# Ledger of designs, part 72: VHH binders against q9p7j3

Target 1, 174 residues: q9p7j3
Amino acid sequence: MILPLFPETQVHVFVYENVSNCAAIHEQLISQNPIYDYAFLDAATILYKKQVYSAIIRALEDRRDEQMKTKTIHSEVILSLSPKTEISSAFRQFSMTKKSKNIVVVKIDSKLTEEEEFERLDKLVEGNRVEFSDEELQKLIDFKVLKKNYKLDPSTLENPLASILSSIALRGYS

## First folded at step 4 (VHH)

Design m7 (framework vhh_6qgx_2)
Fold by ESMFold2-Fast, scan of step 4:
Structure m7 (fold): chain B 174 residues (1-174), chain A 122 residues (1-122)
Amino acid sequence: as target 1 above (174 residues)
Amino acid sequence: QVQLVESGGGLVQAGGSLRLSCAASGRTFSDYYMAWFRRAPGKEREFVAAITWSGDSTFYTDSVKGRFTISRDHAKNTVSLQMNSLRPEDTAVYYCAAESYDWGTPSEYDYWGQGTRVTVSA
């Protein structure tokens, strides 16, 4: 996808369900293998496509303005999903873990096409790719996790989109 | 600023054991991921083992699984690598590394020690 304010930036988002090798992927991320230079998110934390795009846009704005809080654009996407600027909390809340079963994978600055990235990721991820759509994401979300991550009360939980997007856009404001 | 100092390297016969230690000065390790890397003569640096600050989860490269154990002592600000059943191919300079964040994403470790040499003779 091409973003209007970042037309030179290639962005790809992939969703995998029933992933059996999250422990192996996590080990590669900890060893900092450059082949795994992606943002690996736990799908239990993502309800909407707009949630992911808002985090991507915020991360790209922070990079443009030389205000990134993390070392990579992919880490900045993960931080940008959090309503607070607490890096370790953001990673515990949104990153894939050894126990994850469904994941959302974000690639920024790819020189490959979506199909080429899929072929690469298919070699790394042992799971079933599904469409990046609100319908598919809503099959994988954990509403208890979402409520805790964004501090949603019962009145906002039934229609949380605006609250989530405001949290991502403001991040660090009360 | 964090400084990492490794110790415990030396010469050992194949089948023997060594325990490496990494001590921090400046700030505590409780806020950091800790890892061991090694560089064999004529080769590039490779990952050996890591331990997380959030739950003591451990990760190992395939060639050392079952032989090496990484552990952390928060009170002493140390991370240790217990190396058992050593093989000549384990000969390398071993480096301690620390990273303040980016759990679950690839990034450069923030702090590195100067290394401790391990030689395993046949």
Scores: ipSAE 0.013, ipTM 0.333, lowest interface PAE 8.0, mean pLDDT 82

Design m8 (framework vhh_6qgx_2)
Fold by ESMFold2-Fast, scan of step 4:
Structure m8 (fold): chain B 174 residues (1-174), chain A 122 residues (1-122)
Amino acid sequence: as target 1 above (174 residues)
Amino acid sequence: QVQLVESGGGLVQAGGSLRLSCAASGRTFSDYTMAWFRRAPGKEREFVAAIYWSGDSTFYTDSVKGRFTISRDHAKNTVSLQMNSLRPEDTAVYYCAAESYDWGTPSEYDYWGQGTRVTVSA
């Protein structure tokens, strides 16, 4: 994908549904296995492609400005999805858990082509790969989780896109 | 056994200063977010300040910003809270807490100290 202001940065996003090995993946993440150097998100928290892109852009801006709060660009993406600058809360809100069923996987600065990343992830993730699209994401979202994470009221939930994007872009600002 | 032990609390006059320390034993906390919370009489526990596991980033609640400074000494395995320009409203029991950066595992702050009492007189 080509991002404004970051044309040299390779970014790939993958979506998997009906994942049966989230507990095993979680163990690898705790062990800091370098093969699993990705941002693994719970799809229950992601409603739009633009939500993921906004978090990626914010993370890349923070890296460019030497203002990252976390140790890796992938953990910075997870933090950037949160409207608050509290690292542990962001991981509880957005990262995959051993109980997750559907996941969104982000890779930044890949040394591999998109096709090669597909081949690698398909071996690590026991699930069905689906298109990274608003249509597919909207099948996997949990609106109760979304409402809680972004503090949305019932009227905002009717059209939450602008509120979500504003929360991500203005994280840490008034 | 993992323990967090707070010290440095006491009685101080408004406008004064206190330095709270939290000594950790049983493990190294260099990869943990360390935080201070407080609980005033009759109120719920409130976040005060944190120093994040990913580096030197610090965060403060608005009421203490500019007056309190959190710091960490990795060699001593301690976290400190320097409290300046103390106000009567800062009277509370102050707690040290540590939270692991768990990948996907939900966690509240994993380790808590017993608390140290701070009383600020008018």
Scores: ipSAE 0.000, ipTM 0.146, lowest interface PAE 12.0, mean pLDDT 81

Design m9 (framework vhh_6qgx_2)
Fold by ESMFold2-Fast, scan of step 4:
Structure m9 (fold): chain B 174 residues (1-174), chain A 122 residues (1-122)
Amino acid sequence: as target 1 above (174 residues)
Amino acid sequence: QVQLVESGGGLVQAGGSLRLSCAASGRTFSDYTMAWFRRAPGKEREFVAAITWSGDYTFYTDSVKGRFTISRDHAKNTVSLQMNSLRPEDTAVYYCAAESYDWGTPSEYDYWGQGTRVTVSA
């Protein structure tokens, strides 16, 4: 995907369900193995494609403006999903854990084509790849987790998209 | 309250060895990635070594590879750093850190010890 405000930036997003090796992936992420340089998100926290794209755009804006708070663009995507600017809290809220079963994987600045990234990730992730679509994400979301992460009440839960996007755009300023 | 307590620092001549230990209290750290960081006088804090929660993977900064070895003992809730062939440039306060979630950069570690001083004389 090409983002209008960042046309030179290559972005790929992948979704995997029924992943059996999250503990092994988590170990590789903690060890900073460059082969695993992706943002690995728990799909229980993601409801919409626009939610992911908004976090990516915010991370890219922070990189452009030399305002990144984290070490990599991928960790900045994770931070950008959070309504707060506290790094450890954002990782607890949105990152894949050893106990995750469904994940969303983001790659920014790939040196590979989308097809090549698919082949590579399919070797790293022991799960079933599904389409990155609102329909598939809605099957994997945990509404209790979503409500807690974005502090949604019953009225906003009926139309959560606007609230979520606002939280991402205004993190640290609201 | 969760506390990480470092021990084993001291004064040693160049070429000598020291073993640092970090003991966790108030909680087990079986789900934690454990790491050592250091801060030399007038410098920023830098990563030294890390060991994953399983103990199967270890990572080192280039300047200490082959000289330092990180290890852990889940039964004792400890992590250790064996430092061999010490150099004056290794002089620093060494900190134990624990990361309870996802991806470990220096800024993401949840718990920090008070530090233990290592001085390497020429």
Scores: ipSAE 0.000, ipTM 0.193, lowest interface PAE 10.2, mean pLDDT 82

Design n1 (framework vhh_8emy_2)
Fold by ESMFold2-Fast, scan of step 4:
Structure n1 (fold): chain B 174 residues (1-174), chain A 118 residues (1-118)
Amino acid sequence: as target 1 above (174 residues)
Amino acid sequence: QVQLQESGGGLVQPGSSLRLSCAASGFTFSDYYMHWVRQAPGKGPEWVSSIYWSGDSTNYATSVKGRFSISRDNPSKTLYLQMNSLRPEDSAVYYCAKGLRYSFTDYRGQGTQVTVSS
């Protein structure tokens, strides 16, 4: 994806289903192994491609404005998915866990092509890669998790996109 | 299985116009940036143009700006490149691609040959 406000920033997003080694990946993330410098998201929390891109844009805006709350751009993406500015709750809500089965992986500032990142990630993730599309994401979403994370009411759940994007974009504002 | 099929190339005279098409299948077309990339013999791939998911934003290489126009029809899953005022320097195989880079490994299409000569 080329982002209009950040045309020189390289962004790659990957989706994996039926991942069998989430516990091992989670241990690497906790140990801060630099090989795993990606945003690893639980696919149960992601309904739309635009949701992920909105979080990426917000993270890049915060980096540009020198107001990142976390150490890396990838952790800032995870924070930016949350409607709150509280780091621990954002990671609890959106980050991959040992129990995750389907994941969304984001890489920013890669010097590698999408195919090269795929080959690298294929060595780290034991699962089936699927297309990063709204259709594939809708197969992996948990609507109870989505509702809780974004505080959606039943009427909003029937068309949640605008509400989710507003929550991400307006985080830190009234 | 991602498939991209380019068409519309040919042999034309300098100053002529061509419209290239790219038929996409195996992915949700409306969710992706689409690109046109070209490669002439003995040269690396050159990015030509990009279009946003909705078609609302387009970008062009300086060498083609003002002459080429990229567009898309999401219902028919087709990408287009309208090429006007063609020059011999535009001669290349034209590929459509999805993704962030115009690396050859990112192409899924077979390409369509454009030759501009008299």
Scores: ipSAE 0.000, ipTM 0.104, lowest interface PAE 18.2, mean pLDDT 81

Design n10 (framework vhh_6qgx_2)
Fold by ESMFold2-Fast, scan of step 4:
Structure n10 (fold): chain B 174 residues (1-174), chain A 120 residues (1-120)
Amino acid sequence: as target 1 above (174 residues)
Amino acid sequence: QVQLVESGGGLVQAGGSLRLSCAASGFTFSFYDMAWFRRAPGKEREFVAAITWSGERTFYTDSVKGRFTISRDHAKNTVSLQMNSLRPEDTAVYYCAALDYRIGFSEDYWGQGTRVTVSA
């Protein structure tokens, strides 16, 4: 995928359900294995494609402006999903855990084609790939997790998109 | 157990060429990125070149760019390293390695190596 504001930046997003090896992937992530240089998100936290795109755009803006708070662009995407600037809290809220079952995987600045990334990730992830679409994401979301992460009240939960996007865009300013 | 067997090493004069080969058995070769490493006398192993499982991307250490070419043959389960314009500094034992993503760990599968000696 090409982002209009960052046309030179290659972005790929993949969704996997019923993943059985999250514990093994998690161990590779905490050891900082470069083969696993992706943002691995818990799908329970993602409701819309626009939520992921907003976090990617914010991370790319922070990189452009030399304001990244984490070591990698992928870590910056995870941080950018959080309404707060606390790195450890963002990772606890949005990162895949060893108990995760469904995941969203983001790759930025890939040196591989999209097809090669698909085939590489299919070897790393023991699960079923599904389309990156609002319909598929809405099957995997946990609304209790979403409410907690974005501090949503019952009235906002009925139409949370604008609130989520504002939280991502205005992180650290409210 | 994964088996990798290197061949093609030998003695060559500076400016000469050698072609190294790595034959893979005991696993599905087409699913692995393949790499060549080398160990010079008294040194630790150093990355030389890599090729993705699809064959579409290659990577080289700066000292060999433009001189070495890595390739693979899926039908024969082999990866090759064509070494041109050899220098005495290229003298080393060369090893091939397979990176297995499917086991949940990155494990390098190393062969026994093939010796390359470049005389001045």
Scores: ipSAE 0.000, ipTM 0.112, lowest interface PAE 17.7, mean pLDDT 80

Design n11 (framework vhh_5j56_2)
Fold by ESMFold2-Fast, scan of step 4:
Structure n11 (fold): chain B 174 residues (1-174), chain A 123 residues (1-123)
Amino acid sequence: as target 1 above (174 residues)
Amino acid sequence: QVQLVESGGGLVQPGGSLRLSCVASGFTFEYLSYYAIGWFRQAPGKEREGLSSISWSYGGSTSYSDSVKGRFTISRDNAKNTVYLQMNSLKPEDTAVYYCAARLFGTYESDYWGQGTQVTVSS
């Protein structure tokens, strides 16, 4: 995919279901293994492709403007999904855990093609790769988690897209 | 319930070594993964001093204060939910009560504290 505001930035997003090795991946992430330099998100928190794209755009804007609040662009994507600018809350709300079963993986600034990243990630993730689409994401979402993370009431939960995107976009101006 | 328990303190001579342990219990997988575990000390009549930390969260790293860098090493055993502080080349000024604490990634204050373990460096 290409982002109009960042046409030279390579962005790849992958979705895996029924992942059996989340505990092992989590161990590698906390050990700061450079092979695992991706944003690993819990798919239970992601309902729309636009939700992920909005967070990526926000993170890239903050990097461009020298306003990143985290150490890496991938951590900044995780922060950017949160309706608040509090780092610890964002990681608790959106990041993959040892208990995760379905994950969304984001890679920014890859020197590899999408196909080459597929080959690399398929060696790290023991699960079934599925299409990054609203249809596939809707099979993996946990609406209780979504409601809590974005503070949705019953009326908003019936059509949450605008509320979620506003929460991501309105975290402030540079 | 969430709890941190320190052990391994005691009396050692100058130049000696000790290994402190901090066991985390009552945390869920999800909850603990967003925390960093740190070691602090407080000597009589002095303010509490941060010594070292290791992250359970993604994007973190180990850190050391200048007073202990090169002498102390922090490590962890994830299977045992345990964080260690290996203390080498101990000096009388290292005498203090040592605490472990859990802090959410990206915050400056700790949410949970252990009860402490006494380290005395004296001949």
Scores: ipSAE 0.000, ipTM 0.156, lowest interface PAE 14.2, mean pLDDT 80

Design n12 (framework vhh_5j56_2)
Fold by ESMFold2-Fast, scan of step 4:
Structure n12 (fold): chain B 174 residues (1-174), chain A 125 residues (1-125)
Amino acid sequence: as target 1 above (174 residues)
Amino acid sequence: QVQLVESGGGLVQPGGSLRLSCVASGFTLDWYSDYAIGWFRQAPGKEREGLSSIYSRDSGSTSYSDSVKGRFTISRDNAKNTVYLQMNSLKPEDTAVYYCAAIGFLEYRSPYDYWGQGTQVTVSS
């Protein structure tokens, strides 16, 4: 994928449902295995493609401006999904856990093609790949988790997109 | 898998010095994930007390508890995957088992506090 504000940056996003090995993946992430250098998100927290893209754009802006709070662009994507600037809280809210069943995986600055990343991830993730689309994401979302993470009230929950995007874009701007 | 091993404890007289070492395995101290390594101590019949920490970012930003500030210094050697606690002007009240801990991998928190086995420090005349 090509982002208009970052045309030189390679971005790939993958969605897996019914993943059986999240505990094993999580162990690789905490041991910092470079093969697992991706942003692994719990799909229960993602409602829209634009939500993921907004977090990617914010992370790339922070990298460009030398304002990253985390060590990698992938961890910065996870932080950027959160309406707050607290690293541990953002990971608690959005990252894959040992108990996750459906995941969204983001790769930035890949030296591989999308097809080659598919081949690599299919070996690491024991689940079913589905299309990265609003339709597929809406099958995997947990609205209770979404409401809690973005502090949505009943009126906002009926049309949460603008609120979510504003929370991501305005994080750290007070 | 993440492991921490302490060494350097022993018996010293009041006013003496010791340097404790904490060797990390299963991760590198200068890797892409955020983490903190902390030093703690526990004396018999007392609760565990936090003393000092060093962070993976910002050239190893450090913090100290009031009880040890000015006497203890934390540092790291990334090439040796080791964190040190330099302890000066030791007092009998510093007698305790000293532990290092990897205090949560900040990006992937879900009870990831890894603790070493501890090293005994005894300050007596």
Scores: ipSAE 0.000, ipTM 0.185, lowest interface PAE 12.0, mean pLDDT 81

Design n13 (framework vhh_6qgx_2)
Fold by ESMFold2-Fast, scan of step 4:
Formats: C-alpha cells, structure tokens, sequence
Structure n13 (fold): chain B 174 residues (1-174), chain A 121 residues (1-121)
C-alpha cells in the first residue's frame, strides 16, 4: 500500500477476527519483543478504513516534522487515533488488550512484501484473517466503545466520520 | 463482489415523476446509510438524499425537499428515490452510494454506475 502524501512509505494493514491468543500477544507487547513491532489495535475501536489511514498520516507527519511524542512510529499511530495527546489514555482506549477478540494490525516501513507479512502475522496471531474493508470493520466495531472514545452524542452518532477525522487531525491543536 | 445497480432513469417532461431504484448485491446493507448523489452536465457531483439503516432518519438537499422521497426495502436490499414535480435543473446522472454513516461528502465506500435522468422543459 502506498499513501498519496507519503509515496515512499510502505504501509500494510491487517484485520483478524476471533483471535484466541490476545493475552499472549499482549505479554509480548509489554516485553517490547521486536518481532511484535506493529500497531496492535482493538477492532472494537475502528469503524472506517479512513480512521486508520488518518491516524497513519498524522503519525507520519509528526515523524517528518520531528514532533513524535512516542518511541516508535507504531506507538505514534496509536496515539494519533486519540482526540487527546495523553499517551497512557490513548493506549487504554485503542490498543489491543488481553480481552480483545478482534484486532487491526498496522505495519509501517516493512522490509517484507505484504504476502510475507501475512505469513509472519498468521504465525503470531491465532485468528481468522479478513479483508481490510469498511464492511468487515462494521462487523467488529463496538459502538459503545466508539462513542466513549470520541465523546459522540446522538447528533454526531448519525455522522461520526467527520467528528472522528477532526479529532484525529486536530489532536493537540485545540 | 459488492455491487450497487441503479435503474429507473429516463426522459420525462417538467412536472413529471420518475422512480429510481438501487439494488444491492454481494452484501446485505442492513447497517449502511444508503444515499443518492447526482452530477449535472458541467457540474460537480452533489448530495441529493440519504436514509439510515433502520429507515428512521432521512436527509435531503434543500432543492429537493418536499419533491423527492427516499425509501428502502430491507427484505429486497433496495433503496428507492421517488422524484415528483421534476424540473429541468434536476437533469443529471444519479448515483446510488452506501456508507456506514450519514455524510454529504463524495467519499462513500460503495458506488453504483449511475442512471441518466433528463427533464425537458
């Protein structure tokens, strides 16, 4: 995948449903095992492909401008999903947890092809890979979680895309 | 293979009526907003109408309010646009679109091929 604003940056996004080993993956992330250098997101928090792409673009802009607030580009993606600049809150809101069942996995600057990343992730993740599409994401979203993370009210719930994208784009500028 | 296929376009005289239909296949759009957009000759694509997944909410651009009615048939996976009191300025190619939530931007996830509506004076 090539982003129009960052054509030299290789990006891959993967979606897994019915993951049975989230607790084991979470332990590897806490241990900072370099094999797990990905952004592991709870699919319950992701409604749109654009939501993920907006967070990736924001993280890449922050890296370009030497304004990253976290140690890795993948951590910066997680932070960029949050409407606030507080790192711990962003991770609690959007990161995969031991209890997660469905996950979205982002890899930036991969040295592997997409197919090779699939082979690696399929060994790390005990679940079913599905297409990264809005239709698959809609099956995995938890609207209670989405509403809480972006502070959506009934008026914005009927058009949450604009509110979500504004929250991502304006993080730290409001 | 998600597809949206429009039908019902044609030539009609000012003051007349047409009913456009959009048939969805490859996915049941039970959780999607369904929308109609149009593009008139020499103009940009514009929003016309949308209906929520539960049919509880409908949205219209100001120029068609009171004249057009959007509806959906959940059992048939279809959305329809009943167009009454047609005007020459309604002449356009009409597109069916689907997205998870309502918005008036041109960034819908699924689009049909379009159906042409011509309104003669």
Amino acid sequence: as target 1 above (174 residues)
Amino acid sequence: QVQLVESGGGLVQAGGSLRLSCAASGLTFSRYFMAWFRRAPGKEREFVAAISWDSGSTFYTDSVKGRFTISRDHAKNTVSLQMNSLRPEDTAVYYCAADLFYHESGEYNYWGQGTRVTVSA
Scores: ipSAE 0.000, ipTM 0.109, lowest interface PAE 18.3, mean pLDDT 82

Design n14 (framework vhh_8emy_2)
Fold by ESMFold2-Fast, scan of step 4:
Structure n14 (fold): chain B 174 residues (1-174), chain A 118 residues (1-118)
Amino acid sequence: as target 1 above (174 residues)
Amino acid sequence: QVQLQESGGGLVQPGSSLRLSCAASGFTFDYYFMHWVRQAPGKGPEWVSSITYSGSETNYATSVKGRFSISRDNPSKTLYLQMNSLRPEDSAVYYCARIGWLSEYDVRGQGTQVTVSS
């Protein structure tokens, strides 16, 4: 994927359902295994492709402007999904856990093609690959989690896209 | 036992250059992101620079961008910080660090003193 404002940055997004080894992956993330240098998100928190893209763009803007609050671009993506700037809270809200069943995986600055990254991830993730599409994401979302994370009320929940994107783009602003 | 050993600091005049080294042992060096952190007397620790396990991405604090360059040599398990155009404000103890995804510090070395003064 090519982002118009960041044409030199390689971005790949992968979706896996029915993942059986989330506990093992989580242990690798805690142990800082660099083979797992990706943003591992709980798919229960992601409703739209644009939600993921907005977080990626925000993280890349923060890197460009020397405003990153976390140590890596992938952790900055996770922070950027949160409507507030508290790092540990953002990770609790959006990161994959030992109990996760479906995940969204983001890779930035890959030297590999999308196909090569798929081959690599398929060895790490014991689950089924699905298309990164709004239709597939909507099968995996948990609306209670989404509502809590973005402070959605009944009127907003009917059409949450604009509210979610605004929260990501305006994180830290009034 | 995981160990990080910094070296290369010293007393230099403003405008000078120094190259700091960090020798890693006790872990698989090329499996970890590495960082440089500094601490001046009376100040808290300040993150300086980071490098990914493969060296494909580097990041710098605004205060040092364009003057400092981080690099690594995985075969020799060594991390480097090339410091150019040194300023008095760069005076600090410089630490080599391995920092976790969710934690501030996983392991840190004993430091090497850099003093930029007359």
Scores: ipSAE 0.000, ipTM 0.125, lowest interface PAE 17.0, mean pLDDT 81

Design n15 (framework vhh_7n9e_1)
Fold by ESMFold2-Fast, scan of step 4:
Structure n15 (fold): chain B 174 residues (1-174), chain A 119 residues (1-119)
Amino acid sequence: as target 1 above (174 residues)
Amino acid sequence: DVQLVESGGGLVQAGGSLRLSCAASGFTFRFYDMYWGRQAPGKGREWVSGISYEGDSTAYASSVKGRFTISRDNAKNTLYLQMNNLKPEDTALYYCAAWLYTGSEFDPWGQGTQVTVSS
């Protein structure tokens, strides 16, 4: 995917369900293995494609403005999903864990084609790849997790898109 | 035939204000999220601000947060950007677009309106 506002930035987003090796992937992420330089998100936290793209755009804006709070653009995507600017809190809320079952994987600045990234990720992730679509994401979301992460009350939970996007864009600043 | 026509740009001194307008036609404006982007000479396109189709949700680039306000009038098929406390770094061609999904090659783009901020 090409972002019109960042046309030189190559973006790929992948969704995997029924992943059996999340513990192994998590160990590689802790070890900072460069082969795993992706944003690995728990799909239980992602409801919309716009949610992911808004976080990507925010991360790219922070990189452009030399305001990144984390060490990599992929970590910045994870931070940007959070309504707070606290790094450890964002990772606890949105990053995959050893117990995750379904994941969303973001790659920014790939030197590989989308097909080549699919081949690479299919070697790293032991699960079933599904379409990155609102329909597929809505099968994997955990509404209790979503409610907690974005502080949603019952009135906003029925139509949370605007609240989620505002939280991402307005994170920690008035 | 989708048309997006930006207006309201011009030359302004640092610290000044401008209000940009985007007149939309050829599609059902009220059904689309809209955004403003900008492109400075010799630089790539940058997202500035977005607004939901009902106008109840807005988002801003970190560089303009607190200085710019996006709004829309669905009865007039018009998108606005109120720009306050302008800086020389805001100098760019400003354009509007329908926001189907970020990164969509099918997002319609306007011709743009030039904003120049002198120091």
Scores: ipSAE 0.000, ipTM 0.103, lowest interface PAE 19.4, mean pLDDT 82

Design n2 (framework vhh_8emy_2)
Fold by ESMFold2-Fast, scan of step 4:
Structure n2 (fold): chain B 174 residues (1-174), chain A 118 residues (1-118)
Amino acid sequence: as target 1 above (174 residues)
Amino acid sequence: QVQLQESGGGLVQPGSSLRLSCAASGFTFRDYWMHWVRQAPGKGPEWVSSISYDSGSTNYATSVKGRFSISRDNPSKTLYLQMNSLRPEDSAVYYCATLYEGWSDDVRGQGTQVTVSS
């Protein structure tokens, strides 16, 4: 996918369900293995495609404006999903953990096609690929986690999209 | 045509050492990060170690840190993995790998079998 405001930036988003090797992937992320230079997200935290794209756009805006708080664009995507600018809490809230079962993987600045990145990731992730769609994401979301991460109240529970997008866009501001 | 060929595996007793080699051809080896990954029977691939194009940076999986050493010789286009104090849990097929842009997945060799047992 090409983003209108960043037409030269290649973006790929992948979804895997029933991943059996999250502990192994987590170990490699902790060791900063460059093969795993992606944003690995826990699918329990992602409800909409727009949620992921909003975080990507925010991260790209922060990179453009020389305001990144993290060392990589992929880490900046994880930070950008959080309504706060605290790096450690954003990673605890949204990043894949050794306990994760379903994951969303983001690649920015890929020089490979989407199909080529899929083939590469299929070697790293022991799980089932599914379509990056609202329908598939809604099967993997944990609403209790979502409510906690975005401080959703009962009035927004039935249709949280606008609240989530506002939290991402207005991170650190009102 | 990118090609990687591993060698140096074998059957050894616990506590032994082995040095694996990977001969690279078909690309500008000196410009690429190189990696070792392993896969034990019935398990997924596990990243073992990485080395930068100039050997200035190396990374290791926690399970092998302090026992394994990655190195490279750019003139001969060869990657090495020195494995010391081998344990039964190190038994796996070891693959040399590189992320060559424009390929359908990371390029890996055929692998070399390491078996650590009595």
Scores: ipSAE 0.000, ipTM 0.123, lowest interface PAE 14.7, mean pLDDT 82

Design n3 (framework vhh_5c3l_4)
Fold by ESMFold2-Fast, scan of step 4:
Structure n3 (fold): chain B 174 residues (1-174), chain A 118 residues (1-118)
Amino acid sequence: as target 1 above (174 residues)
Amino acid sequence: QVQLQESGGGLVQPGGSLRLSCAASGFTFSYYWMSWVRQAPGKGLEVVSDIYSGGSYTTYADSVKGRFTISRDNAKNTLYLQMNSLKPEDTAVYYCARLGYSTFEDYRGPGTQVTVSS
């Protein structure tokens, strides 16, 4: 996909459900295997496409402005999802774990086409690929996790989008 | 084999200072983000502070902001936590932790006890 503010940046987002090998993927991420250079998110934490796009845009803005706080653009996406500034807290809140079942995978600056990334990821991820859409994400979200991560009250849970986007945009200033 | 070993804990009076150190071995220290995490008696784990691999970005929990300073010496494979204006509520076991790429903490040291009391 192409973002209006970053037209030269290649961005691909993939969603997998019923993933059986999250423990194996997690071990590869810990060992920093460069083949796994993606942002691997737990789908239980993602409610909207705009949530992911906002984190990507924030990370790209920080890179453009030479203000990245983490080692890679993919780590910066994970940090950017969190309303907190602590890197370890962001990873605990949003990164996939060994026990994850559904994941969202982000690739930035791919030298491969979207089709080639799909082929590559389908070899790494043992699960069912589904469309990156609000409809599919809403089947995978855990509202208890979402509420805890963004500190949402009952009234905000009825329409959490604006609150989530505000939290992402204002990270580090609350 | 990855090893993290904390030192510098002890008993200190309120208002005092302590400097914790963490000696790292078995990996390329300069490539990893590091964290200080603590656990007070009967409470859960609290992330105190994070530091980026190059040392240029640091974060602090609201409870310690302005009082604690995290730093690192990549040439010595050592992580530090300077703790000033210590309060009784800072009493906890303090752990040095390594942060993996695109995940949370993957290794933690055995911890060092900090007790703030009269």
Scores: ipSAE 0.012, ipTM 0.308, lowest interface PAE 8.9, mean pLDDT 84

